VH-VL binders against Large ribosomal subunit protein uL10m (mRpL10). Designs and how they scored, part 4

Target 1, 224 residues: Large ribosomal subunit protein uL10m (mRpL10), of Drosophila melanogaster (Fruit fly) (q9vpl3)
Amino acid sequence: RGKINIQRPKAPHYERARVVAVTQPKYPELPKAKSCFKTRAERTQQQQENPYNEIIAREVRNWLDHSRLVAFFHLSSITADDIFRVRVQLHKQNLHLKSYGSKIIEQAVKNTRYEAIVPLFHSNHCIVFSPDPEKTAALLRIVRRVPQMVLLGGIVEETMLSRNQLVAYAQMPGLHAVQAQLVQTLSQAPGHLIQQLQAHQNSFVQVLDVHAKNQMNEETPKST

## First folded at step 7 (VH-VL)

Design d1 (from k9 with light chain Y32F)
Fold by OpenDDE, look of step 8:
Structure d1 (fold): chain C 224 residues (1-224), chain A 119 residues (1-119), chain B 111 residues (1-111)
Amino acid sequence: as target 1 above (224 residues)
Amino acid sequence: QVELVQSGAEVKKPGESLKISCKGSGYSFTEYWIGWVRQAPGKGLEWMGIIDPSDSYTRYSPSFQGQVTISADKSISTAYLQWSSLKASDTAMYYCARQWDYSFPLDYWGQGTLVTVSS
Amino acid sequence: DIALTQPASVSGSPGQSITISCTGTSSDVGGFNYVSWYQQHPGKAPKLMIYDVSKRPSGVSNRFSGSKSGNTASLTISGLQAEDEADYYCSSYDSSSTWVVFGGGTKLTVL
């Protein structure tokens, strides 16, 4: 009976080897610590939470929270000089023209009531802030003469308005009276108002979404 | 009701001057702009330019820059389109239309003024 | 220069639904959802039918609807009637060029 060489066991018969290979317990690979394999992109995204971006995002939020009039504009190719001129004109009316990156806006409005404005900022946009909703007419008068600034919509007294609604609002005599009526109407039919507001918001969002989608489609280079 | 009424048809010779009018009513004339649109016989619509009647701010399409003059008299709620020297190629229907801004639609139109330039 | 392209002609039978397309050739046209549609009967002034891609002015029939997909805006007329026979023009503002552009127009024939 040949001494079983325990140091170099004879390779099992091919059939046995096959069975052993199939019956070997496949131990689940230890979950690779998700932390070690964060893609450079994920790390860069996490690192790109640049303290500076947070500060700017906070600033944007502050503007939104303290403004009773907010207007959103598409900004096409405009010279720095033209922007400056518009800024000066707006400033004379206590209107503040600001431009922020889309990422900053997204960060600023995340989990806020303003989240619906995010789709508006996929392209070059600017925002005008005012503490006074009565300045809507003045704002529109100024920006109408800037062909590179296209009105998208706005927020007046915490209500999102389409561009047409904003124009209509600006044309209404006695903003206080209309506001009072609006408040009265809002107070009398909160449900219908919410629906109408939601409808307007939804419509606005849809318009914005369509706008955003259109902008995205333009950026897709036709792969000739 | 918003209405734009244009002046009547014109028959002119080449080289003559012409001024046609568009009178607005039923709205605040200075709150909206007036655009002019040309339509040559059997052709499509061409945007010519626009005017803010409140201060006579004007802008022209490149094709019409220097070819025509758009003006307005807000005291009588009237916009004008004028030529210093007509050409045969100016033969067309001309429409005025209300437009709040560049990006807003032409929501109300005049009935049109036919201008015929023939030798 | 932004150009809007429309089919030269479209035809349909009464009761059918037809669609007229308006395609922007410039990358800049796609930036704004401010497409308008105008109806023009022979010898008449144009009439605004649709604005802001899909909005109807007061007094316009609900048979007219507008939509947009990518760089193409569409006017749909449902339940086609003889009175719908007209020329239809799309229009858009080009913020880059800073002027209004019209499409070439589409002649709709009701067969």
Scores: ipSAE 0.839, ipTM 0.924, lowest interface PAE 0.7, mean pLDDT 86
Fold by ESMFold2, look of step 11:
Structure d1 (fold): chain C 224 residues (1-224), chain A 119 residues (1-119), chain B 111 residues (1-111)
Amino acid sequence: as target 1 above (224 residues)
Amino acid sequence: QVELVQSGAEVKKPGESLKISCKGSGYSFTEYWIGWVRQAPGKGLEWMGIIDPSDSYTRYSPSFQGQVTISADKSISTAYLQWSSLKASDTAMYYCARQWDYSFPLDYWGQGTLVTVSS
Amino acid sequence: DIALTQPASVSGSPGQSITISCTGTSSDVGGFNYVSWYQQHPGKAPKLMIYDVSKRPSGVSNRFSGSKSGNTASLTISGLQAEDEADYYCSSYDSSSTWVVFGGGTKLTVL
């Protein structure tokens, strides 16, 4: 029971439409005109919202395209002061904490290899972007002290990593030692076979292969 | 291999102090937290708190806040659990365990330290 | 308090399969895939058997498997052996406490 809902104009309006079909001339609204107006009005409103969503979606694409490190977190209830302190700590390490609506994330990654991340954003979340994959250890050290931020996974050098793989990546020896180990591994394996297998990049080993290939074929290498 | 070795069993009287230890080996001690877990005789597991040995960051379960002190000495890869004044209700098995963060499992456990508090 | 509900005991014969349940809420088992299972023999420390709902650490027999449906996680032990007789605890991250919570434990008896 809800007397207010029963007395809403919609109920009389619905019954009036039925009564008009029987007792009144059917001239109040042309069926085609009504359908056209509703469809056009809905399209106009959706188009207005689409431009703003598209701008924000392009921002997300730009972050994804220019970040060698992306980490995804579930975000439980947290005070504005606490999340601000975390954002400041991260920013000092060139780590950029962002939040976006799930619809915007879905739009941003549509028709890309990153469509698999969309389910991560159906609940409250945050994302950390950085151009510096070497900052993964610093990121995890800061956020693991924030009980409200729960690591879900990440992207390193355009490769999707599970949370366990991301932690393992952060625990590796310094970049120099990793590069040396990778060169040793490549010298013992067929180079063409490794390149063919890189098309199925979904493991930590494939991330290392991508790193080695990027380093060896960098367009502007620096060596002294 | 990763190993956590705890100090031996203790028999104490109410009101006495106690400090038990947990020594880690086979991994970088400062890369992981040490958590402490209590198990009263015949009962289940209770999380007490954690420490990051790298800088002694700690967090206690509300039930144990102010009841114990968790500390670490990273130079000897050792974490500690300490009471300033034991109670008979502190009689339990105490485990240390390794953990990455709050949401990760306790992947390696010490053998346990039995603490008996009796008058 | 115990946040996750497990049966107090289960039993099975050698060679059979048994399942131990762990029921929580949407803030823990239902909300995250961060469920773990620990085996504890009498007088021994717990041992991690399953993590992230269904993953096995290296060295854990494939007779142990984990799954989850809604707010309930399950540990299944196939091909029961005498050495499987132990207490089993589930755990899960809980977003309301922002802390890992344990189940009350299940005593497995191999008949």
Scores: ipSAE 0.662, ipTM 0.850, lowest interface PAE 1.5, mean pLDDT 79
Fold by OpenDDE, fold request of step 12:
Structure d1 (fold): chain C 224 residues (1-224), chain A 119 residues (1-119), chain B 111 residues (1-111)
Amino acid sequence: as target 1 above (224 residues)
Amino acid sequence: QVELVQSGAEVKKPGESLKISCKGSGYSFTEYWIGWVRQAPGKGLEWMGIIDPSDSYTRYSPSFQGQVTISADKSISTAYLQWSSLKASDTAMYYCARQWDYSFPLDYWGQGTLVTVSS
Amino acid sequence: DIALTQPASVSGSPGQSITISCTGTSSDVGGFNYVSWYQQHPGKAPKLMIYDVSKRPSGVSNRFSGSKSGNTASLTISGLQAEDEADYYCSSYDSSSTWVVFGGGTKLTVL
């Protein structure tokens, strides 16, 4: 009774191997991990008032309420790998990239101060959240290089900004720098005022001197 | 005031190399990108590509990919457009323009550089 | 690929209002939200006149206005002046194709 060597099983006969190879169930390729971003079609099917939608809507509200910087983007077709790279870059800056369906957003912001953002969500979109408004410049630096992400606008310190305003905001000096500039400007103002006041006085004195000289010249009798 | 000043007109022969320049002033050169636009004689505007001068990140339109090279030297606030081998079909006016990103407008333009390629 | 179609030519008399259309053929309605208009006089560089469909840069006359309906953007010039005679180009960014597209241009003649 030959001991079946379980450690090095003899390769099956070529014919058997061929049959086994042909009879191997073709397992459908595991669906490539669907990008975390649901396709438009998948988002539209979830229209039923599902308790799940409410949970997600609450999550969105929570993000909005705890974020001092929110940026909205149109998102075109992008690969899962590319979006992952962007997510990693953003995360390093404490920026959080999220994607939600338009209906979920609508539900989340209904009867809230954020209701005005609903018109921005007519297509595929993503949102970036941050607790730090000073990260606006960093955010824009990263997303500018993502051609599939188009900046639509944002919220900074509870203020809705257009895309242009957001860019302008990012280009502004920090609060401290602005304060320093303001102090500098204010410190120069008194000096300038004094100079202007003195200039007017000096001008007036000069005019008077000229007038006095002219009068003295008229009073000099023509010595016939 | 924001200004983009381009290099002068060029007359070249087919097969020659060429590098034209665009110098920016009046703004932080590294905060905005530079786009290049071609306009063939009597034709419309064609977007060629764009560069971020801060680190020389570059992207081309498909029609110009591999046909030209866009570069920048941020130390002198200058962007470049270059050809390794000119063709007669490269005869055109070339404009550089400031652009914040892909989706933002070309808000300031250079005066243009006329490139003539003739045998 | 997004193609922007403009009329080849438009004409008007001084003081009239004229409109130049720019129609996008792309199925992606979302990408056509940022349309720019450029004015180009003969032998001169283009000048930005309108951006983001309806916004005017500083220094551009209020006679120039932009609008959009569906897949068609429009540039309206009110109170037409002789100096308005130029070529006008619309432009849009196609986020699907990831490049900037220009329309074919419209020659405006002031009669």
Scores: ipSAE 0.858, ipTM 0.934, lowest interface PAE 0.6, mean pLDDT 87
Fold by ESMFold2, fold request of step 12:
Structure d1 (fold): chain C 224 residues (1-224), chain A 119 residues (1-119), chain B 111 residues (1-111)
Amino acid sequence: as target 1 above (224 residues)
Amino acid sequence: QVELVQSGAEVKKPGESLKISCKGSGYSFTEYWIGWVRQAPGKGLEWMGIIDPSDSYTRYSPSFQGQVTISADKSISTAYLQWSSLKASDTAMYYCARQWDYSFPLDYWGQGTLVTVSS
Amino acid sequence: DIALTQPASVSGSPGQSITISCTGTSSDVGGFNYVSWYQQHPGKAPKLMIYDVSKRPSGVSNRFSGSKSGNTASLTISGLQAEDEADYYCSSYDSSSTWVVFGGGTKLTVL
């Protein structure tokens, strides 16, 4: 029982040739004949940006693929010492604090089920990844003390959750089956919300929260 | 059913000490914070500070830092607001309220404690 | 200090709809969907009526609704009743102070 090292996946998941290419700092530049109509600045920017951005985007994809818990935060101004201390506290709980540019996030989730998270990354942000969804309560206890980190929402067991849903998930009694059932119920939100979820980061969080409450209320309605 | 019950009204003289209480019931007291809110007569709501009763972590509004003490006794599900030396300007209604963290709403409120400080 | 701007008073007749505004900045109302509204009757504690811009807690009438556009949030009370006469406060998370901040309050009078 254990997890595959996220930084070194098995060759069948990543062909050995692809893994070697990913670990190299740069890809070969395009031949001049193929790009003779592009400006010098466009060729230089494209070539430099693609190799480094793709390596970092693959890192994000690996985190998303191997994390059963992902939480998104708005990050206000904070000193480097303070954020480092938060990262250390989180790391002790197998919670990994990261921040990536919005372009890299777009590249990492393009054509995946997670494209809806892109709007969350147009402002100051950070992300916490963990393979351990049972660490959600520990995560929330640590970040509650950090006024500069504002919970926006998360992903648990591949299900997107609003901040209120994530708090409710963390407060449930400790049997994995009970918490997993709540997450499965929340994933059945109506499909017409997908277009609304992609409009704005704040709107995305709010829409998810509304639908989670509707699903929870349907399971325990009070008759009048 | 979540309920916050505060101690009764107080009439005090300037310079006296005072400790008022807020007892929570109907929920896990250590899962939520308790915040204190001041309302001067005829005025709006003014944030004072919070406590996490699980370990007594506190944070004060800058205007109240050093002016009051917020504490809790989790064994009896009670939070406290305390002055060492009252001033006439401390005359106000004081509310406790429950909050998850800095960005969440104050979802349940105590009934309030009127503090009157006069000669 | 005042953090969010509300009108000092509003009034309406029974059966009308009334709207109370709450204007902030991009660091609070405009930047987050964490706006709440509280109702306070004279001599009573505030009560949470709306949270997260538009959500109602259990037991709050569906006559109360909330919305937001840009830096301005709004509380709308439809089918106005005498019992709605109270003070109303908005609040929002504010990233500049890293606290929830309150509006100055609006007195609603039912004529």
Scores: ipSAE 0.694, ipTM 0.862, lowest interface PAE 1.4, mean pLDDT 80

Design d1 (from k9 with light chain Y32F)
Fold by OpenDDE, look of step 12:
Structure d1 (fold): chain C 224 residues (1-224), chain A 119 residues (1-119), chain B 111 residues (1-111)
Amino acid sequence: as target 1 above (224 residues)
Amino acid sequence: QVELVQSGAEVKKPGESLKISCKGSGYSFTEYWIGWVRQAPGKGLEWMGIIDPSDSYTRYSPSFQGQVTISADKSISTAYLQWSSLKASDTAMYYCARQWDYSFPLDYWGQGTLVTVSS
Amino acid sequence: DIALTQPASVSGSPGQSITISCTGTSSDVGGFNYVSWYQQHPGKAPKLMIYDVSKRPSGVSNRFSGSKSGNTASLTISGLQAEDEADYYCSSYDSSSTWVVFGGGTKLTVL
């Protein structure tokens, strides 16, 4: 009775081998988990001029037109959960985090005053929109804590700013604060001027009084 | 003018604890972060970590995670680097530097603190 | 992890232009946009010379310039002077790794 070699099983009969070959479940090779970001970039590149892209492009334009603060960020290796957390934080400040494909951005800003932003969108990016330019400091405070979000630049009051300029802008006292300071300074100026004017007048009166007293003393004849 | 002034040179033995300081002046201390950089004798620069003095948010390089503690006292505009137990391999020059965030350069540097750990 | 490679040493004569290279191994081409250069004289703290690849801080001589091509950043020093003799370090922030990396440094000798 030949020892069944369990280590090298005899090749099944041709018919059985054929059936096994046909019935073997072809498990689709699990698509190598292309990082969600690469897949998105690739998907955005393959998005043919779809009517849908036009709609999204209009949306982007709308955001740009109605925002007084726009900030552009590079995104690197950020998880969906992290993005969500940041989004929530930003939302609490009435800041709106959006992500669009580069092609959509190009389409959206084509032949507009925003065309200069196109070079910023060569990789994974997100945009934060706000109707309030005074929220710049708040925005930067939040995003600084997200190492995967890198500030590229922004638009404040229709002015394109570099990342350094945006940081500098955020550090400036608000226009209202500056105005308030100016008003305070101006309001104090009249008081000081009045004091200085009065001081000179008082000094002059004192000198005159001294002179008058001296003259009176000289006119008193020594009655011998 | 922006200036970072560090504490003086330290000579310690292995196993001892140490805390060195970096005091910032000439700018709003809480608006910028402080990074620490190590330079071993005759070696290059190594970024150790960074702190936001406004709330003491801290991040470390992987190589220094758990090896040192970075802290700050915003009331006196001072950042700290500390060791619980020094090693001979900790012998180096340590620099603090101002950095607005991770992606911004170290634009102003302290003069450095030499730490010598010898038996 | 992004590694930055610099030549160990570079030399030049006074008045010449020299270039120091910094090559990053990062596969993410987008991450090498925040390159800084630091000058360090012996026994002194490093000084920022260039940031964001090509931007020069206030007070830094216009003899120093920065550029990038592909994964290689370059520091160019024109009109080399004796005072330029120092160690030069490139640095980059990698948003993927989320920490700052320094190059190995280049010793510049003025002959």
Scores: ipSAE 0.820, ipTM 0.905, lowest interface PAE 0.7, mean pLDDT 87
Fold by OpenDDE, fold request of step 12:
Structure d1 (fold): chain C 224 residues (1-224), chain A 119 residues (1-119), chain B 111 residues (1-111)
Amino acid sequence: as target 1 above (224 residues)
Amino acid sequence: QVELVQSGAEVKKPGESLKISCKGSGYSFTEYWIGWVRQAPGKGLEWMGIIDPSDSYTRYSPSFQGQVTISADKSISTAYLQWSSLKASDTAMYYCARQWDYSFPLDYWGQGTLVTVSS
Amino acid sequence: DIALTQPASVSGSPGQSITISCTGTSSDVGGFNYVSWYQQHPGKAPKLMIYDVSKRPSGVSNRFSGSKSGNTASLTISGLQAEDEADYYCSSYDSSSTWVVFGGGTKLTVL
């Protein structure tokens, strides 16, 4: 009876080797520990899969669909008290101030006629909604006095307007739809609006990248 | 045509009070704000503050807060910049300019008012 | 607080194209998207030449153009003329600080 060399076990018979090979538990590759560094894309995708985000996105769509006046603002650091005061002032005019995350906005407007607004939402922002386009002048009067709110543009009667066009619209007397169209026509080619939107987008992305880099640098443990 | 006309040059002594004016014409005076800009001799532009003439809402740059007073009289389409007590360091050219809000450009400027404060 | 940095001086020959830079601090992304440029001749009031980075007011020559890359805005003057000799200031609104900021100015000399 040949000494079973425990150190070099004889290769199992072909049939046994085949069975062992087939029955070897294919341990699923341990999910590569999703590096805590989920790419922005992965984080965005996970957020998109959040049922809560879907609900909020639906809400945003509802606001967009039922509003004849929508204005977009950059919002700098502001106190809760100050923003509340602004909200109250706007509410008295049937203007609704809302704030949503950029990802939620992206989800909400994806594959819609509003998709062009996405570049505006790379930084802190707020949106004002109104069912009444005649309130544009009232809106601008209120928000001009909020130094932390910077007008980016808006939508009036389903027409996207630059900030300058929105101001011009508010100053025009007459039928709102005609005014919006006129301002759009008189203003430089739609291409300029897109360029402006893109410029803002690029600027915001750069700032975000810088912030992200700074955060990463702060998280890099000084290897003493 | 939009025009801003400022009051004439002033020569004052330290400690004296002064009020200079900026009159707007060619547009609805209450629809736009008026900003004030200082330029010391041989120096750059400094934004001082802004006023909404419709209700005299005013905001100042920190450097000028408490140093000057900006006011307006909408009945005569005029904005004002005033000092209670002038200093030699207040010697400068002062411009008023039309501005729709904080983030909009200064699109029309006055001709400037030279203020000289000397002993 | 946002600070706008400009070169102290720039020079060019007639017919050349020159560029003046305006570099802002990254603290206020919203405000820096609305950079304005002003021209000031000696003894005269400033004149708006460019607003919103690249928009030109009525009556301003098409030789003047504006652009932005990152935190740097640029004023380009093409076909330089003797009359372009002036001081140029960039400006932006700092929404974080809540005031308008000017650059230090650039003296343009036409040689």
Scores: ipSAE 0.865, ipTM 0.940, lowest interface PAE 0.6, mean pLDDT 87
Fold by ESMFold2, fold request of step 12:
Structure d1 (fold): chain C 224 residues (1-224), chain A 119 residues (1-119), chain B 111 residues (1-111)
Amino acid sequence: as target 1 above (224 residues)
Amino acid sequence: QVELVQSGAEVKKPGESLKISCKGSGYSFTEYWIGWVRQAPGKGLEWMGIIDPSDSYTRYSPSFQGQVTISADKSISTAYLQWSSLKASDTAMYYCARQWDYSFPLDYWGQGTLVTVSS
Amino acid sequence: DIALTQPASVSGSPGQSITISCTGTSSDVGGFNYVSWYQQHPGKAPKLMIYDVSKRPSGVSNRFSGSKSGNTASLTISGLQAEDEADYYCSSYDSSSTWVVFGGGTKLTVL
């Protein structure tokens, strides 16, 4: 009497399972590693089946509207433990790591000046949002140590910046430094006041000049 | 204005130790990484690893992990590449170069240090 | 350990234009606009000539230009001069290795 112990369902299910097994190849499926980010295919499928895509798009719009710093990254394969550690490091600096599907991003920026960011989301990606643009240097120092995160560009104070412009911005004196110099100027002799205000104006003009020059290079690419 | 100056050529025997240097000037040394690149005689360029001099964060190519030590002394704006026991196959030109992160170009290079290891 | 394919050699006459190719995959040249080109004269360190596909650092002649299409990047040198005779290396960030990879190099001979 020696039938094997079958814990599977009754005979009709067993017969159908046997027919499928002989007619199609069976590949072993490896367990997926746990991650806070879904794969590209899973994100696309989830978006198609989720009737609340507009709610998620509103979340993205809200982040964009309330973030003075937004940075875009390409994300290569990374373990759940590694990305969690990065998220914790960023969160301690008021930097918020998020990921959204391309269709949601397109919906969120539709009819805005930010439509130019949509092509950045054709590959695996993540976004960092923050209300504090002075955290740009801290952001870059943290993510430079994460080989799987590749800087693509960003938005600072509603201005789109290339990755080179964002790095240059992070190296400039911050708004807080300008504000501190103004306070010191109010405490000094009149000659120092004029000199310090002119220095702050020159720094501010230089930031604007870098932005304007780089926008011309990116929006009107030079052809050979 | 950015300049990387490396230590001079070395002639060594197998089994000897060696430490070569790369001194940066014309920029804030701790704001950028220093990468090391090997070029064997008649061969191409090969990335060995990097150091962030601000806190000595280091990463090595798998081909060089455990074979060399990269270090830095930020007080004198100098990075180092070190072998504890040289092999004949270590004969090559070694360059240091400045890099912002893993995806940015190596924008300024040292003049190179020729290391010759012969019995 | 060569990740990017370059022709072994290219030649041209003074005044001509030549193009050096650099072919990778979607994980490097095709996936990012972070291709660089380096010039190396014999016995000298490499020098950055082009970065981010097409940008020139300060001090690099406008005779050097870069482009890319799909998985192939190109360095074009117009108005060839004897001093252009050197080895040329492309590089790109590679998402598979998670660091910069180099091409095998192309020896440019000015006839």
Scores: ipSAE 0.560, ipTM 0.815, lowest interface PAE 2.1, mean pLDDT 79
Fold by OpenDDE, look of step 11:
Structure d1 (fold): chain C 224 residues (1-224), chain A 119 residues (1-119), chain B 111 residues (1-111)
Amino acid sequence: as target 1 above (224 residues)
Amino acid sequence: QVELVQSGAEVKKPGESLKISCKGSGYSFTEYWIGWVRQAPGKGLEWMGIIDPSDSYTRYSPSFQGQVTISADKSISTAYLQWSSLKASDTAMYYCARQWDYSFPLDYWGQGTLVTVSS
Amino acid sequence: DIALTQPASVSGSPGQSITISCTGTSSDVGGFNYVSWYQQHPGKAPKLMIYDVSKRPSGVSNRFSGSKSGNTASLTISGLQAEDEADYYCSSYDSSSTWVVFGGGTKLTVL
């Protein structure tokens, strides 16, 4: 009786393998964890004439009006767990991740200064809101690590920025730092100016002195 | 000016280990990621993976997962690509490139490092 | 997995306008919004020519333009010059697969 190799069981006889293959319970593919974010199609379908759309639109408007930092993202298929993780990270920085239907966004921004954002919402999207524009760098650091979130652009201090501009903005020194630098530069300017003015005056005096000395030397008669 | 300078060409035998480097300059090295791209002789470009030098966060393309290791030393603004055991099929030009994130373009490229693996 | 398909080769005469196409097979229409184009001369590193479908980096000639229609991105080179002879690669980030994909490349020959 051949030693049953328990470590590498011999492949069952073809017929047995066939039976095992057929009798293997086809476990229904675990429903792909439905993204907590409804697909665009699902959102669009649900966004029909829902009396709540107006309420949600008002909410969106409220977020837009009270946020100094708004970032727009394309959102691909992401698990609920991953979204939750990102939300927690963002929340720690007082960043608020929201997702709305395109129709709701359209309704919310219609006839407002934000109407230009509508084209950004042709796909699954999410929005991050913050009252603090200085959190832009923190936001970008977090979302860069989320491959399913693609930066589309944003609004900072009521200015619409492209994704590139937003990145550039995040790389800039803070307003206070820039102001400090400006003040420092301005404070140094008078000193340099004075030095330059004095330098010219000194140079002029030196030239005059040389001239005067030369004239004195010419007037000294060679006492033969 | 932004510049990425890669280490010189390498000639190796199968089974040998290799580590090539990419040094960035002219920008804040930790603010951008470094991507690696392979180009086999006469073939197209293949994205291998990417690293965030700030904390060495790394992601690989599925084709290169477990095949190579991407690392970085932010103190010297250098990214690395390494093999534990080279194969003949690893013969290629390897480029590093600056990339802000996954969705941003590879805006600045190194000159490339030719790796030749032959018996 | 998103695959980007490019023609193997394109040719044109000096002064002509040529177009290179890049077609994505991904079901996720949303992921094809970040198409880049790279130029590679023989023995040289690739150079970014177009990003975000139609944007030009600083220093890139205005003869290069990018567009997109549906799942097809296009690189147009106007006023073709001898120096434009190179390999051109499109790339896109696939947000579904979460990696960067390159097209197979197109060899442009200036006749």
Scores: ipSAE 0.838, ipTM 0.919, lowest interface PAE 0.7, mean pLDDT 87

